VHH binders against NACHT, LRR and PYD domains-containing protein 10 (NLRP10). Designs and how they scored, part 21

Target 1, 318 residues: NACHT, LRR and PYD domains-containing protein 10 (NLRP10), of Homo sapiens (Human) (q86w26r167to484)
Amino acid sequence: SLVVLQGSAGTGKTTLARKMVLDWATGTLYPGRFDYVFYVSCKEVVLLLESKLEQLLFWCCGDNQAPVTEILRQPERLLFILDGFDELQRPFEEKLKKRGLSPKESLLHLLIRRHTLPTCSLLITTRPLALRNLEPLLKQARHVHILGFSEEERARYFSSYFTDEKQADRAFDIVQKNDILYKACQVPGICWVVCSWLQGQMERGKVVLETPRNSTDIFMAYVSTFLPPDDDGGCSELSRHRVLRSLCSLAAEGIQHQRFLFEEAELRKHNLDGPRLAAFLSSNDYQLGLAIKKFYSFRHISFQDFFHAMSYLVKEDQ
Below, E stands for the ipSAE of ESMFold2; O stands for the ipSAE of OpenDDE; V2 stands for 0.75 times the mean of E and O plus 0.25 times the DockQ between their complexes.

## First folded at step 8 (VHH; framework vhh_vobarilizumab_d1)

Design f1 (from e3 with Y110S; at its last look DockQ between E and O 0.76; V2 from the best seeds 0.61)
Fold by ESMFold2, look of step 8:
Structure f1 (fold): chain B 318 residues (1-318), chain A 121 residues (1-121)
Amino acid sequence: as target 1 above (318 residues)
Amino acid sequence: EVQLVESGGGLVQPGGSLRLSCAASGFTFSHYAMAWYRQAPGKGRELVAGITSEGYTSYADSVKGRFTISRDNAKNTLYLQMNSLRPEDTAVYYCAAQRSGFYTWGYPDSWGQGTLVTVSS
């Protein structure tokens, strides 16, 4: 079977996918139905040197000693969770694309079209805009929509985000008194931004008297709270504006080239210091053959979209 | 170099409590799913409890309601609070980390050395 899980950015598709894998592993979900459940980040698939099924399984199992032949003996007992189809990147290297790979020959497209492992189960998560590219590949799919946090789930999120219960209660009270913020926190990614902003305000000893009135204001409040100067010397405001423009430039280039993972050199090309920008960029190390390579991404895909939108305002102002 | 160092094991009477800790280094802790496995003598390792990078927790049926997994991303530390311990909980407990981008359970990226928990009267 094949299920498409769709929802806007930040609605919790990735969180749900990861919960499913863990619940399967503990025996809570689908007991006895699957021998293996593989989680695959579509954003990170570009890191495979070879788009082959064996290599994908080695990545999922952490080494080349995985029992690939045993795993593939009963493909009907396998579940692949392909998370973030809308974040699937084209091969970065033009020369490799021309000579070896095309979208029609990619491993994920072969799985989705049921040309490879046609009896396995698939769960695909995506944003709705990517359905145009996904729909022609589907033959028999169930569609599920993710709408975000219930009111109870929002309360639980605030309780888990703040280590101090008094902080959690105060933060939640502020949000509940602002209908716009409360509704926006239905989206888990926005909820995280709001909680981070409020925690940052509390750590800085500020009293929150006015709250954001729309999604743009929410992101701006976060940016204003956490945007560091490039250095601590001289004019911090100019340095902050330079960092903001650089983040916008990175996001715009990424969107233009359908890139969501960035090498450290790409950050330097945009004059960005990744470790200093942890509030906006996250990093992870990946084993690529014999090499370990560090990649950065925007902490949430909504930040990449937000900074991309802002890049038009920055260019227009010049 | 990835390191996972468990502590907090020991001898406890039935009904007692222990709190296990796992100090992690050499990777971005907040991006990994973390878990506790256990291994009784002559048996394979079994998943006891897991926690995703987002904080969602899940437990094996044998420990539900008695054990609580938690993480402190600021301290790069994983915890297991074990209450109402039973003799069947006697095992070496291992801390494990899972890469976030490509994984299946049963093949963690790294393991700790283990800490022994003995429940005996």
Scores: ipSAE 0.555, ipTM 0.871, lowest interface PAE 1.6, mean pLDDT 80
Fold by OpenDDE, look of step 8:
Structure f1 (fold): chain B 318 residues (1-318), chain A 121 residues (1-121)
Amino acid sequence: as target 1 above (318 residues)
Amino acid sequence: EVQLVESGGGLVQPGGSLRLSCAASGFTFSHYAMAWYRQAPGKGRELVAGITSEGYTSYADSVKGRFTISRDNAKNTLYLQMNSLRPEDTAVYYCAAQRSGFYTWGYPDSWGQGTLVTVSS
């Protein structure tokens, strides 16, 4: 079977995908149907050492000794979850400006086209705008739209996010009184941003006087709250602005080159301290052969989009 | 270096309760899915409970309704509340961190040293 989960940024596609794998692992989901469920973050595919199915499986298993031969004996009992098809990265090597698909991309394309493992099950997540790129690869697919939070789910999220009930209530009250915020919280990713922002404000003893008027304002509020001072320890507004500019530059460069993973050296190039930017960047360690390498990514693609957009504004001020 | 340190294990009577803790360090805890595994004597390691970075939980049928997995991101700590313990719950319990990206549950990136839980009358 082939299922495409489509939804806007922040609607919870990744969350759902990861939850599915977990539920399968606990025996709750698809009992007895799949022997293996492989979660593939598409943005990470570029890190594969080889453009082979076997390598992908080894990578997913985190073990080069995985019984790949046995796994491939019953492809009908395999589920591949390809998360974030729209985040498939181009090779870091500038030289491959060739208009063609990278071998790694081709690997996934062959899988999606059912050329490779035609009897396996596939679940693919993507954003609507990227669906156009995916559709030509699909012969028969069920499309599922991921909707954001219901009103009840929004309330529940606030309750779950804030450990203190009073804080939860206060935060939710603020959001309910603002139609823009309330509507924005329909998107789980944005809801998280809003909750985080509110929590940050509460922790700082700040009264929320100005409410965001749009999604950009929401992100700006978040950024303003959590943007660290410059690495040099300067807490000046200029230092904060520098960090913002650097984040914008990083995001813009990534978008320009279709990159969503960044090496530590790249962050340094932009004068960014990864660990200090945990509010905006996530980090993961990847086993690349015998080496472990740390990569950074924006916590959510929406952050990268936001900072990319902001990069145009920052340039104008120069 | 990623470190996971389990605590809270011990001897408990059937029907009793224990709370396990796992202190995490060396990585951004809030970005990782976490899980509890257990290994009984003579048996393989099995997934008991998992929690995503977003806080969604899942349980093995054997512990469903009795165990609760939770996390405190501020404290970089994973918890397993175990209620109504049974002799068959006797095992070494392991905390595990699961990275984002290429993975299958059951093959976590990091393990703790484990904590022994013994349920006996």
Scores: ipSAE 0.560, ipTM 0.846, lowest interface PAE 0.9, mean pLDDT 88
ESMFold2 (binder alone), look of step 8: mean pLDDT 84; pTM 0.856

Design f2 (from e3 with A97R; at its last look DockQ between E and O 0.74; V2 from the best seeds 0.00; counts 0 for: grease 26.4 > 24.2)
Fold by ESMFold2, look of step 8:
Structure f2 (fold): chain B 318 residues (1-318), chain A 121 residues (1-121)
Amino acid sequence: as target 1 above (318 residues)
Amino acid sequence: EVQLVESGGGLVQPGGSLRLSCAASGFTFSHYAMAWYRQAPGKGRELVAGITSEGYTSYADSVKGRFTISRDNAKNTLYLQMNSLRPEDTAVYYCARQRSGFYTWGYPDYWGQGTLVTVSS
């Protein structure tokens, strides 16, 4: 069977997908139903050199550990979770795209169309903007909408996020006093940003005197808290603005080219020091042939969208 | 270089408690899901408990209610609090880092060296 989980950016689709794989692994979810549950980041699929099923399995298990024959013996006992269909990238080499490379020839499209492993189960997460590209591939799919956190779920999230119960209570009290902030926390991605901001303030010994009044203020509070300072500069605000503009530039260029995964060279092109920006950028190492390459992405899709939107506030010379 | 170093194993009596620690280095700890696995004599490695980068925890049925997995992202440390220990919990316990882009549980990309837990009267 096939399930599509859809919802706006930050509504917890990725968090839910990751919870499901872990709960399956411990026997909490679907006991005895699946021999394997695979998590697949659609953002990173472009890195599969041959786009073969065996390569995907090698990446999931490690080349030396992948029992490919055993896994494929009973395809009906497999679940693939394809996370972030809306983040499916174009190949880095545009010449291959121009030569007629088609998304329909990609491994993911073959899985979704049931041409490869037609008896396996699929769970696909996506933002609604990608449904026009996804719907033609589907045959019989159940659609589930992710709505965000209930009030009870928000309270539980704060309790689990902070290591100390007193910190959790303090943070939640701050949020509850601001109706706009509290309602924004129904979106799990924003709730995470708010918790991270408050934790950062508490770790730095700062007292929260004024709460953010909208989503832009929320992201700016996070940025202000975690943007690294320059060494002993006269005006740290100027240095922070330079880095902020660079992040906006990276995000805008990425959206323009439908690119969500960036090489180190691309970060350097935008004058960004990836290791220094761990609060905004995640990195992973990938085996590409005989070489290991480091790739970066925004830590959450909401950051790339936020910085892209912010880039429109900069006057353009061209 | 990614390194995972376990500590806290030892000999305890049935009903006793132990706290395992795993010191992580060489990567941004807070960005990765982590797990404890164990390997009893004559058996394969099995997942005991996992914790996502977001802090969600899940446990094998055999340890639910007795074991607690936790993480301290400021100290880059993963913990396993083991209470009400039974002889069946005797195993080598391994700290492991979950792959992040393409994965299934049971196939982490890095393992610690393991720490022995023996539950004997």
Scores: ipSAE 0.695, ipTM 0.915, lowest interface PAE 0.9, mean pLDDT 81
Fold by OpenDDE, look of step 8:
Structure f2 (fold): chain B 318 residues (1-318), chain A 121 residues (1-121)
Amino acid sequence: as target 1 above (318 residues)
Amino acid sequence: EVQLVESGGGLVQPGGSLRLSCAASGFTFSHYAMAWYRQAPGKGRELVAGITSEGYTSYADSVKGRFTISRDNAKNTLYLQMNSLRPEDTAVYYCARQRSGFYTWGYPDYWGQGTLVTVSS
C-alpha cells in the first residue's frame, strides 16, 4: 500500500510518523502485519554513506550486521515511512546548477515508484506545495490530509503543555480571546510556538500586551522572547540583532541550497552557538560509520521559512 | 558524553508500585524520544514504553494500564511509574534514547546501566 500524508508545515506529520513507529514497536499498531518498520527522515538521506537499499536498511537498523537478506525475502511485510519528502536535501555540490537527482534521492524515488520493493508498504509525508513533485512518482496512492487541532484538541494541548493548571487556564484564556491566536493554534506547530511564547512571557513576569496580527507576528513574538544575547555575553540590542541576522543567514542559505541539516562548523561560520539556540534549533546525533556526528536543524521548517523571509528585511549593518 | 542513569528499582510485593527515574545528560533531552526497556532473566530485552519528544506515549500490551511513562524536560529526567506490579514484571529496566534519523524504534542509540526491579511475595 502507498499512503501520502499531506499537511501544511506544523500540522504534525513528523509527530504522527514517529508515533506510528512507536505504536508499531509496542504492538499497538499493525499487529502482525509488518516485520519491520523503517522510518526515514528525508532530510537525513544525504547522510547515507552509500546510495544502496542495503545501506539504507543498515542505517535504519543501526547495525551493519542486520539480516538484510532475510529482511528482503518478504518485502510485503515491510513498511517504509518516508517523512518529509519536501525536505530532501541536495548534496552540497560546488556546481549548484546540477538539476539532476542525487543517487541518494534516486534511491528513494525508485522506492516510491515501486521499482524497488514493489510489494512493500509506503507512507510518505509531505507539504502540499511539494506534492507536485511527488505526484509524478505515484501510480496509485491514498491521500490523507492531516488536519490541525480541533477546538477540543487545542484545549487539551494547553492543558498538557502547561503543567500548572492556572497557567494553562490563563494562557488558554488569552488565546481564546484573540481570534488570530486561536485560529493559529489550529496548527499544532504554531500552537506550540504560541504556548512557548506565552510561557516565556509569564516566566518573565511580562504582561502580554501585544497581540499578534498574523503568523509572522507570532513568530516575531517568539523570537523576541527567546533570542539569546551574543556569545560575548553582551545583552545589547546590537548583539541580539546580530544573532537574528545570523539565523536569517543560516536559514536563507539552507533554503537556497535546499539544506535543512547543518553541521556545527557551519553554525560557527555564522557565529552561532547551537546549544544556546535551542529555542530555534534542534540537534541530533547521527551515526556515520564509526563516528557520531551532531547536526542541527530548525525545530520546524516553519522556523526556517520564517527566518528566510526575515533575511530580506534584516539589513546587514555594514 | 551521553549518559543515562536509572534509579528507583528494588524489591516490591505483588500489587505494589515503583517509580523509576532516568537522569539524562550530555545531550538536549527535549529533542529526543525516550523509552523504557526491560530484560527478564533468560529472556530478551523488550520495549516497555516509549515517549516521543512531543510527549506522545505508547505501551506494550503487557503493561498497558499499569505503567506510565513521562518526562520532565526541565529536569532532563525520564520516568516510569509502575503500578499493580506482577511477578512477571521482574526484570532489569533500562532507559534508552531513541535513535535519531533513520531508525526502527527497537534500536535506540544509548542505554543506561539498568535498574533491577524484583516483584516477589
Scores: ipSAE 0.414, ipTM 0.761, lowest interface PAE 1.5, mean pLDDT 88
ESMFold2 (binder alone), look of step 8: mean pLDDT 87; pTM 0.887

Design f3 (from e3 with A33E; at its last look DockQ between E and O 0.48; V2 from the best seeds 0.54)
Fold by ESMFold2, look of step 8:
Structure f3 (fold): chain B 318 residues (1-318), chain A 121 residues (1-121)
Amino acid sequence: as target 1 above (318 residues)
Amino acid sequence: EVQLVESGGGLVQPGGSLRLSCAASGFTFSHYEMAWYRQAPGKGRELVAGITSEGYTSYADSVKGRFTISRDNAKNTLYLQMNSLRPEDTAVYYCAAQRSGFYTWGYPDYWGQGTLVTVSS
């Protein structure tokens, strides 16, 4: 009745969770097993400060027209997918304390501990480091590890990423000759970073003489390829370090405050020019009433984690 | 002021094709899970096809291989290409959208007004 789906950042846990909900809805997955499947983003759970099940159901159903009595008639036919437990851990509990609420009072903790809806099914996705906080809440659980891309899937990814088959073959050959790099591409998010880096090097006419030796080197290779020159005078390496430090500070502030979406004002606070940093940040506009508001995010969640980790090194060096 | 406006419905012979469009406004389109539902007379609304915010698609068994859902995030438009139409596909087709952070399929946040598709000889 309780499955913990674990895997490193970038292994596609959220993508898989959303695929599962849709495949359930079309009858492709678990036909006849569940009356309802609810997707719940743990990183957005701060919006549910009250510990009421009915409010969660209202949030999951449009226009607050949740048929609560019907939904709860057979709790054993419900599945809740709690996506990203690692994203609610420490900062969420700190926000609860600031409002005078105990973590034990939160609805998600009550669901996980089986105090609320003890017969329902749960699927919890998380990164392994959060297991220390999750395990004390579990009564019994099946653990599933996402291993990432098979060798065939990696080859297919490279073929689909590059427009030109010759580029794809060259890029894949470079990766296959470095066993550590090839194994790192098992993680889809890392595979994307590697493909982007190699494409950027090929577009810039550069030859790949040194291959990355580990995940940190992979991200650094991407960063060094795509950091733009500063508009300042001829000291571009110092300017690139300034931009790098600014990205680290944005990522660190975001992680500290559990934010993964940033307003343009927040970028300017960190001296970041969003349009110039398209290789690291993506943006969308959307209408909020009469206003249009632009939000930025790191192109992949792995970048936010990487720059956050790097921020400790930058601070110590300062 | 969220709007979902369907178009492209009409009368078609069995075996024919139609392309439905849904123009969306008033929300960040790329962050929403999107779907087409249909409702035949006297029946409830049925999920026809869905597409996640990340582009994954899935289809009801009754339309697999004949219908294709797609989205154009630059134009804020959802599409349904309907091929090899059958009389049992006759229904009002609804565009629907739901937020990606908390949801269940079948209870979207927003519905369109619907567009009628009639398949008859």
Scores: ipSAE 0.645, ipTM 0.894, lowest interface PAE 1.0, mean pLDDT 78
Fold by OpenDDE, look of step 8:
Structure f3 (fold): chain B 318 residues (1-318), chain A 121 residues (1-121)
Amino acid sequence: as target 1 above (318 residues)
Amino acid sequence: EVQLVESGGGLVQPGGSLRLSCAASGFTFSHYEMAWYRQAPGKGRELVAGITSEGYTSYADSVKGRFTISRDNAKNTLYLQMNSLRPEDTAVYYCAAQRSGFYTWGYPDYWGQGTLVTVSS
């Protein structure tokens, strides 16, 4: 079977995918149907050492001793979850000019086209805008739209986010009184941004006087709240602007080159300190052969999109 | 150095309750899915409960309704509240951490040393 989960950025596709793997592992989901469920974060595929199916399986298992031959004997009992097809990265070494698929991309394409393991099951998550790129690869697929939070789920999220009940109530009250914020919170990722922003404001003893009027304003409020001063210890407005410009530059470069993972050296190139930017960037350690390497990514693709968009504004001011 | 240290195990009577804790260090706890495994004598290790980085939970049928997995990211601690314990729950319980990315659940990145839970009259 082939299922495509589509939803806007932040709707919870990744969360759902991870939950599915967990539910399978506990025996709650697909009992007896699959012997193996492989979760593949598409943005990480570029890190594969070899563009082979076996290597992908080894990677998924975290062990080069995985019984790959045995696994491949019953493809019909395999489920691949390809999370974030729209985040599939181009190889770092490939010059922008080569329009061709990388071997690693080809590996996934062959899987999706059912040339590789035609009897396996596939679940693919993607954003609607990227669906156009996926559709030509699909012969027969069930499409499922991932919707954001219901009203009840929004309320529940606030209650779960804020450990203090009074804070939760206060935050939710603010959001409910603002139609723009309330609507925006339908998207789980945005809901998180809003909650984080509100929490930050509360912690700083600031009264929320100006409410965001659109999604851009929401992100700006978040950025304004959590943007760190420059590494030089200067708390000047200029230093904050520098960091913002650098984040915009990083995001823009990533989007331009279809990159979503960044090495520490890349951050340094942009004069960014990864650990200090935890509000915007996440980090993970990856086992690459015998080496462990740290990579950074924007916490959500929506942040990368936001900073990319802002890069045009910052350039205009120069 | 990555460490997962389980605590809270012990001897309990059938129908009793225990709360296990797992203190995590050496990695970004909030970025990991966490789980409890158990291994009974003469049996293989089995997944008991899991919780995603976002707090979504899943349970094996054998413990559903009796066990509750939770996490405190501020304290880098994983919990397992075990109620209505049964003799068949006797096992060494292990805390495990699973990173997002390329993975198949069941192959966690990190394991604790385990804590023994004995349910006996």
Scores: ipSAE 0.470, ipTM 0.812, lowest interface PAE 1.2, mean pLDDT 89
ESMFold2 (binder alone), look of step 8: mean pLDDT 86; pTM 0.874

Design f4 (from e3 with S100D; at its last look DockQ between E and O 0.61; V2 from the best seeds 0.00; counts 0 for: DG spot H100)
Fold by OpenDDE, look of step 8:
Structure f4 (fold): chain B 318 residues (1-318), chain A 121 residues (1-121)
Amino acid sequence: as target 1 above (318 residues)
Amino acid sequence: EVQLVESGGGLVQPGGSLRLSCAASGFTFSHYAMAWYRQAPGKGRELVAGITSEGYTSYADSVKGRFTISRDNAKNTLYLQMNSLRPEDTAVYYCAAQRDGFYTWGYPDYWGQGTLVTVSS
């Protein structure tokens, strides 16, 4: 079977995919149907050492000793979850300036086209804008739309996010009284941003006087709350602006080159301290052969999009 | 250095309750999915409960309705509330962390040392 989960940024596609893997692992989802569920983060595919199916399986298992031969004997009992098809990265290799598919991308394309392992099951997540690129690869697929939070789910999310009931109620009250915020919270990713922002304000003893008027304002409020001072210890507004500009530059460069993972050296090139930017960046350690390498990514693609957009504004002020 | 330290294990009578805690350090706790595994004597390690970085939970059928996994990101702590304990729940319970965005359940990135839970009359 082939299923495509489509939804806007932050609607919870990745969350759902991860949840599915967990539910399978606990035996709750697809009991007895799949021997293996392979979660493939598409943004990470570029890190594969080889453009081979076997290597992909090793990668997914986190073990080079995985019985790949045995696994491949029963493809019908395999589920591949390709999460974030729109986040497939272009190879870092300068030589592939040609608009052609990288070998790694080709590997996934062959899988999606059912050329490779035609009897396996596939679940693919993507954003609507990227569907145009995916559709030509699909012969027969079921499409499922991820719509975000219902009203009940929004309320539940606030209750779950805030461990203190009074804080939860207060935060939710603020959001309910603001139509823009309330609507924005339909998107789980934005809901998280809003909750985080509100929590940050509460922790700082700040009264929310100005409410965001749009999604950009929401992100700006978040950024203003959590943007760290400059690495040099300067708490000056200038230092904060520098960090913001650097984040914008990083995001813009990533979008320009279709990159979503960044090495530590890249962050340093932009004068960014990864660990201090945990509000905006996630980090993961990857086993690359015998080496472990740390990569950074924006916590959500929406952050990268936001900072990319902001990069145009910051440039104008220079 | 990454550390996962389990606590709260001990001896309990059938039908009793225990609450396990796992204190995490050395990594960004909020960016990781967390899980509890257990290993009974003579048996393999099994996934008991998991919770994603966003707070979504899943349970093995054997513990569903009896165990509750939760997390406090502010305290970098994972919890397992175990109610209605049974002799078959006797095992060493392990806390585990899985990277956000790289979900290969069954192969956690980090393990605790484990805490022994004994359910006996």
Scores: ipSAE 0.438, ipTM 0.794, lowest interface PAE 1.4, mean pLDDT 88
Fold by ESMFold2, look of step 8:
Structure f4 (fold): chain B 318 residues (1-318), chain A 121 residues (1-121)
Amino acid sequence: as target 1 above (318 residues)
Amino acid sequence: EVQLVESGGGLVQPGGSLRLSCAASGFTFSHYAMAWYRQAPGKGRELVAGITSEGYTSYADSVKGRFTISRDNAKNTLYLQMNSLRPEDTAVYYCAAQRDGFYTWGYPDYWGQGTLVTVSS
């Protein structure tokens, strides 16, 4: 069967998908039903040098350890969790030329159309905006919505986010005093931003006297807290605005071209120093043949969406 | 080079406690799901407890309520607090790491060398 889990940016789709794979592995979820459950990040699938099933399985099962023949003997006992269909990047042209595949013949599209492994089970997570691209590929699907954090889940998130119970209590008290901020933390991605902002304020010895009043204020509070100063030291606010504009430009270019992973050279083109911007950009190393390449992404798609929206408010002449 | 180095194993009486640690290096720790596996003599490796990169934990039924997995991303360290130990917990315990993007449990990208836990009177 095929299930589509929908939810707005930051509602915890990725967390739920990964939770499901772990719960399967411990026997808590679907005991006895699947021989294998594979987690597949749609954002990262573009990095497969040859987007064929065997290579995907090798990636899922570690370096060439996959017993591919045994895995595929009973395809009806397989579950693939395809996480983040809305983050599926356009294939690099070089990879398409090497494989002779069009974007419509990519491995994930063949799986979703049931042309590859038609008897396996699929779970696809996506934002609703991508449904226009996903629905034509679906034959029959069940749709489930993810609503975000309950009030109890928000409290638990704060207690688990902070290493110190006193910090957690203080941070949660601050949030509960602002109805808009508290309701915004229903969205787990926003909750993460708020917790990170408050942790940063506490680590810097700051006392929070005024709290953000909307999503833009929340992200700007985070940006103001973590945007690093210039090394030249001369004009911190001007230089920080230039870095902010560069982040907006990167995000806008990424959205325009369906790119969510960026090479270090792309950051350099935007005058961004990835290591200095760890609060906004995360990095991961990928083994590509004999080389290890470092790729950056915004720490969450909500950040990329935020900076993209901000790019319309920051008038940039090109 | 990726390294996972376990410590904290040893000989313990039934009902006792141990805390296993796994120091990780050579990869972006926060982007990996981490786990403890164990292998008793003559058996295959089994997943004992796992923790996702986001911090969600899950446990095999045989250890629920007795074991607690945790991670410290700032110190690149994985922990397993083992309480109320039983003779059937005797095994080599392995730290394991799986990257975020493509995985299934049972096939981690990296294994530690293992640390022996023996529970006997």
Scores: ipSAE 0.581, ipTM 0.880, lowest interface PAE 1.5, mean pLDDT 81
ESMFold2 (binder alone), look of step 8: mean pLDDT 87; pTM 0.893

